VHH binders against p49116. Designs and how they scored, part 37

Target 1, 238 residues: p49116
Amino acid sequence: EGPLLSDTHVTFKLTMPSPMPEYLNVHYICESASRLLFLSMHWARSIPAFQALGQDCNTSLVRACWNELFTLGLAQCAQVMSLSTILAAIVNHLQNSIQEDKLSGDRIKQVMEHIWKLQEFCNSMAKLDIDGYEYAYLKAIVLFSPDHPGLTSTSQIEKFQEKAQMELQDYVQKTYSEDTYRLARILVRLPALRLMSSNITEELFFTGLIGNVSIDSIIPYILKMETAEYNGQITGAS

## First folded at step 1 (VHH)

Design zA5 (framework vhh_ozoralizumab_d1)
Fold by ESMFold2-Fast, scan of step 1:
Structure zA5 (fold): chain B 238 residues (1-238), chain A 120 residues (1-120)
Amino acid sequence: as target 1 above (238 residues)
Amino acid sequence: EVQLVESGGGLVQPGGSLRLSCAASGFTFSDYWMYWVRQAPGKGLEWVSEINSGGSSTKYPDSVKGRFTISRDNAKNTLYLQMNSLRPEDTAVYYCAAPYKGLFRSEDVRGQGTLVTVSS
């Protein structure tokens, strides 16, 4: 068997909406987040091992882990996105929402606590100086999670996850040979992703959406999109 | 179906004024933040202004701050942009915009636009 991921799967280039407004708004933040979500799902669907599991399994896996993939993407693209500035703008928008009696103070507190957890995660990844190969394998480990109810190919999923872990280990040992504990430091970051609420992520980054449309409900449609339609969504061209 | 219809664009000399209007339908206008964005010839979209649902909070980029004023009339489902001290670089198609709608997250909800040309 060849490697789980190729060089094409390491490339993860977020195209931001252009031009960046001088003052951030909910529309810009939502479009930026949507582009990252689409890029993350396109990345997943491009993996041959993922394709081999079949459409139903693919949908179930992404529904279970989209928040973890999105959060890893935020950390990876934090500089390109100016994420700290986006998070500050989200906080400002939420403060304005409470003034309009749209959100309770308790809800704002929950969201702000989530922002602090997100900032801590992104800071830890930045301090570790996680590279593109390491991000690709961390996303693969998260994607190929075998422990979700209703999965039909759990043994194969587990095999792909183990393959991702082994290839990450081989990469880290060869590239960062002087840092004996690097792999352990990287892997212990993953459990923090499980503590982040997908509902709060939707509130933070997709508050500007009209209507009651969940990320969970759109995942099957994104995964089934034709390449041209998918590319249109990433660039905002339709 | 959300519909946004812009009007009020036209040709004006530098230093002049125009007032743009946007008629909104298909959603509860008074519940949503609204935006003006513009696209100059050969350039990308540029955010011009935002206003909260109640009309009490507005924001502008430095390029238009002090010259443009966004406002809304929730009883009439109408958004406005008052543009004063217009400059040649303000020449663009101006779009009224609402938060994203639809199944796909990167879709913009905006109207057909209204052309503003600032020229002598």
Scores: ipSAE 0.000, ipTM 0.099, lowest interface PAE 13.9, mean pLDDT 81

Design zA6 (framework vhh_ozoralizumab_d1)
Fold by ESMFold2-Fast, scan of step 1:
Structure zA6 (fold): chain B 238 residues (1-238), chain A 119 residues (1-119)
Amino acid sequence: as target 1 above (238 residues)
Amino acid sequence: EVQLVESGGGLVQPGGSLRLSCAASGFTFSDYWMYWVRQAPGKGLEWVSEINSGGSSTKYPDSVKGRFTISRDNAKNTLYLQMNSLRPEDTAVYYCARETFYLGKSDYRGQGTLVTVSS
């Protein structure tokens, strides 16, 4: 017996590529996003309950929820990433594409709607002033989702999700005792994560670094990768 | 390596039909929106059609709407353009393109296939 998450699981420190370029480009955005994705998967790997489910279940869970984990990570790390600046640069590219008639206006509008949903989500989390413990438990709730198609061991996954929910409730009630409705306001934000397209997220943030390989195909390798090995690959020669 | 290889172009008389194919390799084809774009002699690039990753949604400019049909076979990693009621102004090099939201990333098009509509 013990808590689902330890204090080590609350620590979520994103190291950005250095230096930040004077003009944002696809490669800088994709490298930054890849670092966040790795950090998110490394975080999940470190949870004993996650490890206990076994390799095949772990791969299936992360494939199902990586976009939700990544989006929560974007919200949590928005300041260190200068996410608003990155999104503004992407929006500028999309608006220029409309004016130049290089891409369908309807396609660009769908992508713009995705960016606006992402901005709305990050803004709502900022307004709620979500802390590191709350982010850790929200990530655990989306990670241990038993309701994705094709999952096995759904009863055990549901048990871990319920444990995450109970530990979040205990934390919020103790830490924010005067705000009776805080937990409800936090939890009603989670369904929005499932409405965001993983394919659009992948194209916006991972096109420059991933190239011709999907996130889905990379997940098993990231889950097995040593932290030092990955850091060596991503820092590269600058 | 991302590769897009167009085929099916040729010489056709006005009112005729052609079907273009694009063989995709080096990426998960079913994850990407795909486009057909064309370049007529002495003109810039013109968007011709788009299709979403699953094939359920398509869009066309008024210049080809009702005459051209985009489709895809995700099991075969192949994109198609069925062109009916061809006109001399449809004469162009037709390119298969993979979606990108960033200007300046140059290699999302194949080598193209020439379509000439002439008597």
Scores: ipSAE 0.016, ipTM 0.308, lowest interface PAE 6.4, mean pLDDT 84

Design zA7 (framework vhh_ozoralizumab_d1)
Fold by ESMFold2-Fast, scan of step 1:
Structure zA7 (fold): chain B 238 residues (1-238), chain A 120 residues (1-120)
Amino acid sequence: as target 1 above (238 residues)
Amino acid sequence: EVQLVESGGGLVQPGGSLRLSCAASGFTFSDYWMYWVRQAPGKGLEWVSEINSGGSSTKYPDSVKGRFTISRDNAKNTLYLQMNSLRPEDTAVYYCAKLGSYRDFLPDSRGQGTLVTVSS
């Protein structure tokens, strides 16, 4: 009953580590990415529909879609993260490695393609000037995806996804009434999220900070954290 | 097995100089970009210099530009860091590193480190 998302679910405020180092390093990047991941999971946990599915289903959904949620979060928080600066530094390093044959050219090309896809996605979202409500509903659409293998309660998940789609449509039609095709332009961007490798995302943003623990392993624990402990992870202790 | 052995650290007064060395083995040193990174007590890792495989190109963060100079001797498989005009905030463990993969912008295969303390 009622809307899928409330105004509290539209608020998505990333608190960055401070100060930003003069030269970017893996620890700053991993800490920033970790904060975004934790914020994204906390956001998902706060949705009553998500809670209603139960812990086993919640874990399966987030394991299946964390890369899509994280990438939407990168696009939404691109300015506060200085994401373009981070990606430019990665690209510059990889191009230098190609020129000197330090790494396999095929492997570097694969990682470069991932970064270019990420940049293209973020640029598309920026060009469309996606707002906070639209991001919240796009995240809900990818979160409540019924087509991942091994899911239970798929009919209920599909219901929540359809509700997210309907509420996004209502919002866009009312807020951008003169732009008849805006919703179509937004939705056509979503399939690209599934083509991006979660393994490459994990290597680029989360190596070093999580240690030997994979994102797959950390997800159940983050989802079961108490609010105080969760907030401590996002803000980075007193 | 990749081995990196740093040396040359010690206690120095503000305004002083130190020269760090890193002896590399277990890989073809002349094929790799090399780096110096540091970690101050209770803080994260910070890049302080990079040098390409041939030694013709170097890069520094603004915090050390004009004070630190990275160099290499490929015939001796040795990396150097000349540190001038040292400040108390340069106090850190300094690590020699090479990037073996694209996983991190911070170099993998770093050595054990050498402690630099800038104090009276």
Scores: ipSAE 0.000, ipTM 0.128, lowest interface PAE 14.1, mean pLDDT 81

Design zA8 (framework vhh_ozoralizumab_d1)
Fold by ESMFold2-Fast, scan of step 1:
Structure zA8 (fold): chain B 238 residues (1-238), chain A 121 residues (1-121)
Amino acid sequence: as target 1 above (238 residues)
Amino acid sequence: EVQLVESGGGLVQPGGSLRLSCAASGFTFSDYWMYWVRQAPGKGLEWVSEINSGGSSTKYPDSVKGRFTISRDNAKNTLYLQMNSLRPEDTAVYYCATYSKELLRYGTDYRGQGTLVTVSS
């Protein structure tokens, strides 16, 4: 029927926790990451096509792709977050925590490789100068992925993904008419998102959650949350 | 008003067992994931179990896996924690918890007053 995304879906404004501590710690990093995750889920919830799929399908989609949405959000909000400073603090913490045990060394190597992949992804998006409309459609392509195991309504999800791809193509062709290969350069970046471990992302950014709860366990609650309650989480306002 | 009331704690010798209960009211209990978290003297909060809204999925940290079992009775709005083979390091105040509106700060909230479990000879 109408467009998949409206101008309201282009707006993606992260409000960072204040005050910023003199030295970054796991709690500040966790609150910053949680705000971005909440903003990403609120963004998904605001899409009429997403809501039309129903609560069970919405939960399954977000559980399958939250790491991809979160990583796109990190790239989009890298400047606002001072992401390079956060990643440097994480690396410093890991290096200070190094043990002589071989298993601990192997885990640290996996985590550092993940940080490198994340930095490369964010750097590539910055070099392409991806705009707000492009980020919105890339998130929609990721969100409406019909190929995750266990999904229901896969035909409808695939149609929404195709709609997102078509609207992105129309936007890029109109806005960047002189750059014939821009869309191809953007789209070839997306497969890298699936190579990044959601477990390692959770360990890096969400270790500070009270009770050590998993992101999978809180997703249903976040998606059920009322808009005013959701806005309170992002801004601290009530 | 959300209320969680824990019971069943007490003094037990190493190797003993205790069953904790949490009576929930003021919300639709069957819609919420539930948790047990504990706080040992002078330490921070540690989660020790989680259970989904329907009771079909549970998770435990290695420190209690195989010894503790979380369960729920949605008809009675009650959460349980069966603790077997108790060790001195299990000594803590145990709290029943669920999601809060302050997930960014707390991860879990709506904790009750807690129930003290002391494991000593």
Scores: ipSAE 0.000, ipTM 0.248, lowest interface PAE 11.1, mean pLDDT 83
Fold by OpenDDE, second read of step 2:
Structure zA8 (fold): chain B 238 residues (1-238), chain A 121 residues (1-121)
Amino acid sequence: as target 1 above (238 residues)
Amino acid sequence: EVQLVESGGGLVQPGGSLRLSCAASGFTFSDYWMYWVRQAPGKGLEWVSEINSGGSSTKYPDSVKGRFTISRDNAKNTLYLQMNSLRPEDTAVYYCATYSKELLRYGTDYRGQGTLVTVSS
């Protein structure tokens, strides 16, 4: 069998909504986040191994790890997204909600801590200077996690995860031969992803959606979208 | 199919006024935030006004603040832009625009064909 990932899987280009408003409203944030989510899912679909698992298993995997993929995407696209500005805007909007007494003190604390965790994670990734290949493999490792409940074909998923790990190791060894512990430094960042609540992420980035549709509920639909349709929507909007 | 059709553009003298309209169809207009954007010759797209779905909140850049007023009639599926105290630098093609608020559709913006506003003595 060939490699899990190819050079085509390294490309991860996010296109932001245009034009950018002077005021980053909830709508703009949601739109930007949606684009990243779709891009992440489209990336997953582009992996032959992912396709080989079948539709049901694919859906289950993405449902289980979408928050982690999204967060890795945030880190990877932090500059293009102006993530710091977005997060600041989110905080501002949250403050408005606080003033209106719409949130409990405990909930406010949870949300603020989540934002902090996101910022710290992204900053840590930036400090490590993670490259596109490393991000691709990290996303693959996260995607092909066999330890989520309710998954089928766990042996095959595990095999793919191992393959991703091996390819990452080979890449790091080849590219960063002088840094013997780089792989370990990168991998130890992954646990931080699982400390983040998908519900809070959804609340922060995906509020204002029509009908209060959950990310989980739309994942099957997104995964069924044709690549041509996806690309056409991105190019047609500019 | 989402359609946005702008109208009301034309030639006006400096200090004059125009009112632009945008007829929306093919989507639930009242559920969407709406925008006016403009593109001057040789320049990129510039945001000039924002209004929330219900019309209770509006935003403007400093370049048009105090001169332009965005409004909407959800019953008529129409967006408006009242432009007062027009300046030569306001000369541009004006577009009605919206972002998708649904995740079922890939995040994208929609714009009409635009209406030309020319401010000249």
Scores: ipSAE 0.015, ipTM 0.294, lowest interface PAE 7.8, mean pLDDT 87

Design zA9 (framework vhh_ozoralizumab_d1)
Fold by ESMFold2-Fast, scan of step 1:
Structure zA9 (fold): chain B 238 residues (1-238), chain A 120 residues (1-120)
Amino acid sequence: as target 1 above (238 residues)
Amino acid sequence: EVQLVESGGGLVQPGGSLRLSCAASGFTFSDYWMYWVRQAPGKGLEWVSEINSGGSSTKYPDSVKGRFTISRDNAKNTLYLQMNSLRPEDTAVYYCVRGKYLDSFPQDYRGQGTLVTVSS
């Protein structure tokens, strides 16, 4: 058996849409978020352990955890995305929506609380200076979560999650040997991801999707994309 | 999962009436502005009606004003369109639409549609 993740899985390169518009709009935000979501799903499908679970299990896992993977991706790519600028634009637009009576005050409070939680999470990760290896293994821990309702093969998923936790521990203890409590500080951040509403994330970042398409509905298409070519070129996929 | 499911379409004679319904699920219906839009065969989307979150404010284009009435029941998570004095040019697929707060175009989520045919 080898490591759960290879060096290839540590590399996570987000390419932003170009050019950036002078004024942020729903289309640019949605395109940027869609690229991050696509990159996150491509990252997951490239993991041999994930492939071994089979297509139906893969779809169920990603449907259950896409919001957690996406939020980790936002934190990891916050600088390249100019995430603070995007969130400021969303906040400004929400304030205008109050004035136009487009949403109830209670709904706006829920959305603002979600933005606050997202900012707190990203700030915590930045303060901890989480590296690319740590992000890769945190994403693996989230992906291989055996406790989502409706999952089958939960014992195999739990085995892969435990392997991810073990390999993260080994890395942190070796790389940050003088910071005895670093792993504990990192892991206590993860439960906050499950407090983030996937519906509110979808509304904030994917409002530009057309034709009544939901993230839940597109996940199987992204995971099935280029299946025949992928099987033939698994070692050549960059 | 956000869902909008239209119903109530059918074949009706000119001058007749139909009531369309839209069952909403997967979100807090009472928090959103709602819209009806339609698409005639071979034509683009046409805005038909809008209603605010509480149901106190409605708006219509001149093409349907005085003939169509939008309403909502927030307790039942249902949007309605009462269509009176129907004309052959009202023949279209009618879509229920949830309002956007981040863009000027009102479409956020749109249902699968319900067909209304006005013909003798």
Scores: ipSAE 0.000, ipTM 0.213, lowest interface PAE 12.4, mean pLDDT 82

Design zB (framework vhh_ozoralizumab_d1)
Fold by ESMFold2-Fast, scan of step 1:
Structure zB (fold): chain B 238 residues (1-238), chain A 120 residues (1-120)
Amino acid sequence: as target 1 above (238 residues)
Amino acid sequence: EVQLVESGGGLVQPGGSLRLSCAASGFTFSDYYMYWVRQAPGKGLEWVSEISSSGSTIKYPDSVKGRFTISRDNAKNTLYLQMNSLRPEDTAVYYCARWGSDLYRPEDYRGQGTLVTVSS
């Protein structure tokens, strides 16, 4: 019945705010992260299989997996974002804060552990040289996860996830025929995404954007945005 | 203008109890994690207790666990520390603190402190 993803779903182009600041700039980080989040949600909404599940299911699915989609997006866009430079600046800032204040804080420890896990994930994806087709299918596998609590239409979601897995397998075996274990190496990276805290992601990347409002609470509104509104958020244009 | 005013310190014998209070003003108290920290003579700051904005998450170091109880009254903008089974090692200036609210601009907001002396 046709492929789950078309060539248009492979295109994932983040437009960064310019110029990049020389020093740690929270506004730049939050604006960049916001653009990536909107790009990720617009990508999901463009998939016909996703649309077919209906608005309530779409909202529940994205609320459950936005952090995983966002993290995959960070890995895919790491170079254009200069993500390693941003994370290094954040780590340096947090280390100096601990040293100066000399207060015990599980919060800062958890944030640093989260940053190290994120760096480890992005480095592993870069080392594997994951291509645009592979990223598109990994995002589809994450999006169509039937195992989140409270989901309806779980059998249909599972069918779409299996279709994504099948199409990724076909692509990898055809494109990287000489590398027998490539698919396995790619797939074993996915469980790490579920161990990353969405609350810590919000604190690191969205603190200047949403104030007292969580990403979870704004997702239904983002999913209802017109295409022009998405484009405005992605490019910074009104 | 963030203000934190501690009270309730004093002299107590080993095994005794004290209750510390902290009156907060100049910010939305119910939105912030709050902390008790202490400084004994010749030592650095030591974290004593932590409480989430709603009061649902509370943490203590092993040195005070089972003896100290942190609590808050968001309607009264007040933080409390109930100190039981006090030891000479608990002698310190105790500070009410609002810290780490913003990861990129953490500020150490502390009161003037209240002295707790555990001695016969």
Scores: ipSAE 0.075, ipTM 0.409, lowest interface PAE 4.6, mean pLDDT 85
Fold by OpenDDE, second read of step 2:
Structure zB (fold): chain B 238 residues (1-238), chain A 120 residues (1-120)
Amino acid sequence: as target 1 above (238 residues)
Amino acid sequence: EVQLVESGGGLVQPGGSLRLSCAASGFTFSDYYMYWVRQAPGKGLEWVSEISSSGSTIKYPDSVKGRFTISRDNAKNTLYLQMNSLRPEDTAVYYCARWGSDLYRPEDYRGQGTLVTVSS
């Protein structure tokens, strides 16, 4: 079998909504997030190994890891997205909307901590100066995680994950030969993704677009979207 | 399902008093600010009282300040509004309202309301 990823899977270009408003509103934030989500899922779909799992399995896989993929995408696209500005806008919105005791203190704390964790993760990735190849492989490792409950074909998923890990290792060894421990430094960031709540991510980034519809419910639809349709959504959504 | 049921409205003479109650269900009552709002005939909704989850913070508009008293019993999931020195301009449907829990949809929940008529 050939490599898990090719150079075509390294490209991960997010197109932001235009024009950018003077003040980042909820709609802009949600639209930006939606585009990133679509891009992430379609990236996954473009992987032959992913396709080989079959529709049911690959859908379940994405359902299980979409939050992690999305978060990696945020980190990867942080500059293009002006993520710091987006997160600041979210915080401001929350501060304006959430007065003391209107929501439980615990809920507020959870949300704010989540935002903090997102910022820290993205900052940590930036500090590591992760390149496009490394992101691609990290996303693949996250995507092909066999340890999610309810998955079928777990042995195959595990094989794909191992392949991703091996290819990443080879790439890092080749590209960053002077940095002996780079691979380890990169991989140890992955556990942070599991600390992040998908529910809170969904609430922060997607509520404005999908309303009461869950990301879980729309994932099959997104995965079935044609490339032209996807591009149309990106270009048509302004 | 969030439910708010107001009661206690009625006809009262100017200068009279009424006590409104609101029974809350379908959510953790003690976690939310609660409000009384009113809608007079031909007018929009007007906020008339706010109380924090614990009751430690209470606010009134100038229109009712000194006359109305909001309170809550978290153990009974009940919100109250004591209305004293009622005026004809206080005539309205009064609603119990809760702030929404959705971060980006700060919608309020309201009951069916209870009519308060202040007339000679």
Scores: ipSAE 0.018, ipTM 0.289, lowest interface PAE 7.5, mean pLDDT 88

Design zB1 (framework vhh_ozoralizumab_d1)
Fold by ESMFold2-Fast, scan of step 1:
Structure zB1 (fold): chain B 238 residues (1-238), chain A 119 residues (1-119)
Amino acid sequence: as target 1 above (238 residues)
Amino acid sequence: EVQLVESGGGLVQPGGSLRLSCAASGFTFSDYYMYWVRQAPGKGLEWVSEISSSGSTIKYPDSVKGRFTISRDNAKNTLYLQMNSLRPEDTAVYYCAKEGWLRYSTDYRGQGTLVTVSS
């Protein structure tokens, strides 16, 4: 009955590891990405509508959409992360690998294509000047996607997605009343998220994960973390 | 400095076998994926096999699957490639390669060892 999202769900503050090393390495980037992933999962589990779907549905839903949520988080936090610097370092490494030692031309091509798609997505969001409310609703639209295979409660998920879309429309119409086509420009950006490979995202940002674990395998554990444990992870405090 | 030294190449008849070795130094060998790649005369680099840092994950392309076996000895910092049922098409310089930033990129490759499959 009430709004899908409250003002608490608009707040999305990423705390980066300090200090940034002189030379970027896989561990620093993995730590930064892990903090963003944890922040994104904590954001999702704090939504009452999400909680109402139940633990099994929540796990399936996040497993299906984590890459889309993560990519929106990268765009939203691009400046805080110095994402352009991180991507430039990866591109420089790939360019050197192509020149010196080309292992799999097709795989390197796929990774470069993914980086270019990611850069284009982040640039388009920056040019549109997407605000915190718009990001919150875009993440909610992505989270409550009823069309992933194997999901249960698809009718309820669809209703929450529709509610997110309606609340975004109301916000944009009120806040950007003079820009009649803003909502359409924002929404046409979303399909691009599904063209981005979760496997390539995992390779780019999570290669430093201890124990060679997959994001798919750790999602249930992140979703069950107590608030104190979560805060320890995202702030690096211990 | 990172150093990879391949050995074990040579001339062999079709249907024969060879075992390649790669001696690694200058880095923590047990922390990295390792690869065998080859380059046939006049062609580009072709991925032949990969092995995870622990040795638990191994992959091959269909062209060598069932004939080649990659293995590693982390205590000896050595990578191996056992090649069976060799074909003329397997003629190439074989390189040992170290994992780079990404799993499917490499940041160092050895000088290579020539494998010639001919009568």
Scores: ipSAE 0.015, ipTM 0.243, lowest interface PAE 7.4, mean pLDDT 84

Design zB10 (framework vhh_ozoralizumab_d1)
Fold by ESMFold2-Fast, scan of step 1:
Structure zB10 (fold): chain B 238 residues (1-238), chain A 120 residues (1-120)
Amino acid sequence: as target 1 above (238 residues)
Amino acid sequence: EVQLVESGGGLVQPGGSLRLSCAASGFTFSDYYMYWVRQAPGKGLEWVSEISSSGSTIKYPDSVKGRFTISRDNAKNTLYLQMNSLRPEDTAVYYCAKESGRYWLPTDYRGQGTLVTVSS
């Protein structure tokens, strides 16, 4: 059949909330992160192969990989988000919390290690100068992961992942023909995404959600949104 | 319900002093960092001072360092800002803000603010 991704899937434009507050706060960070998450889910929904798997499989896939998709999105949109500024504010707060003994040393260590891993991942992607096509295919490889527990249609998911890998290889070999090992350098970055805790990501970026709501619980609702409703979320218009 | 009530603002001549107070209720005051921030007419918010939950860590920007002193009384759930050697540029609405209780430094604005005018 035709290609897994079209040129429309390469476009990934995050619209930030404005104005940016003089002091970073939980509401601004959460709104920014929510827009990125919504953009990432809308991106996934637009893929015909993803739609073909059916809504139950779609929900299970996104629940399993949202943290990986979100982290790739953070790396891709790091400059637009001023991610380094956000992470610096978080680190400053953690340093103050250590001094006051508000958080256990073990918990602070886990969160600091997560921030360090996130910074290293984003820096490695920046140094490799990952382009929009490469990001689109990396997101597709992550999305079509057949190895998460509880998945149905695993053979079809694996087929789509292999197609994503093949199309990434074709793109890299054509576009970066003189860099024989570029694909290998890119792909060895992906396992790091699974070492990052979704619970810590949720605590750092999504604590502004109203009530005791988890990302896992809202995913089915985001995936069922009409295009007009989704566009309202990512532009701040409703 | 979380509530922060600022008081102590007013009109003062250049070189004068004012002491601001913030009465906190609806949360365990002694568990949170507290901040003073200000907004001058037509300007954005400016951080003025920071104090840790125990009072052991205190920070100021260079613009107020040596002139302003932040303090807290955890037994009375009250935050203070002693302002000395006031300048016309210190004219602003002063807000009492609390730490959100999250891993990063978000500030919650719960107070209505108190106006400080430095002029003859």
Scores: ipSAE 0.000, ipTM 0.168, lowest interface PAE 10.4, mean pLDDT 83

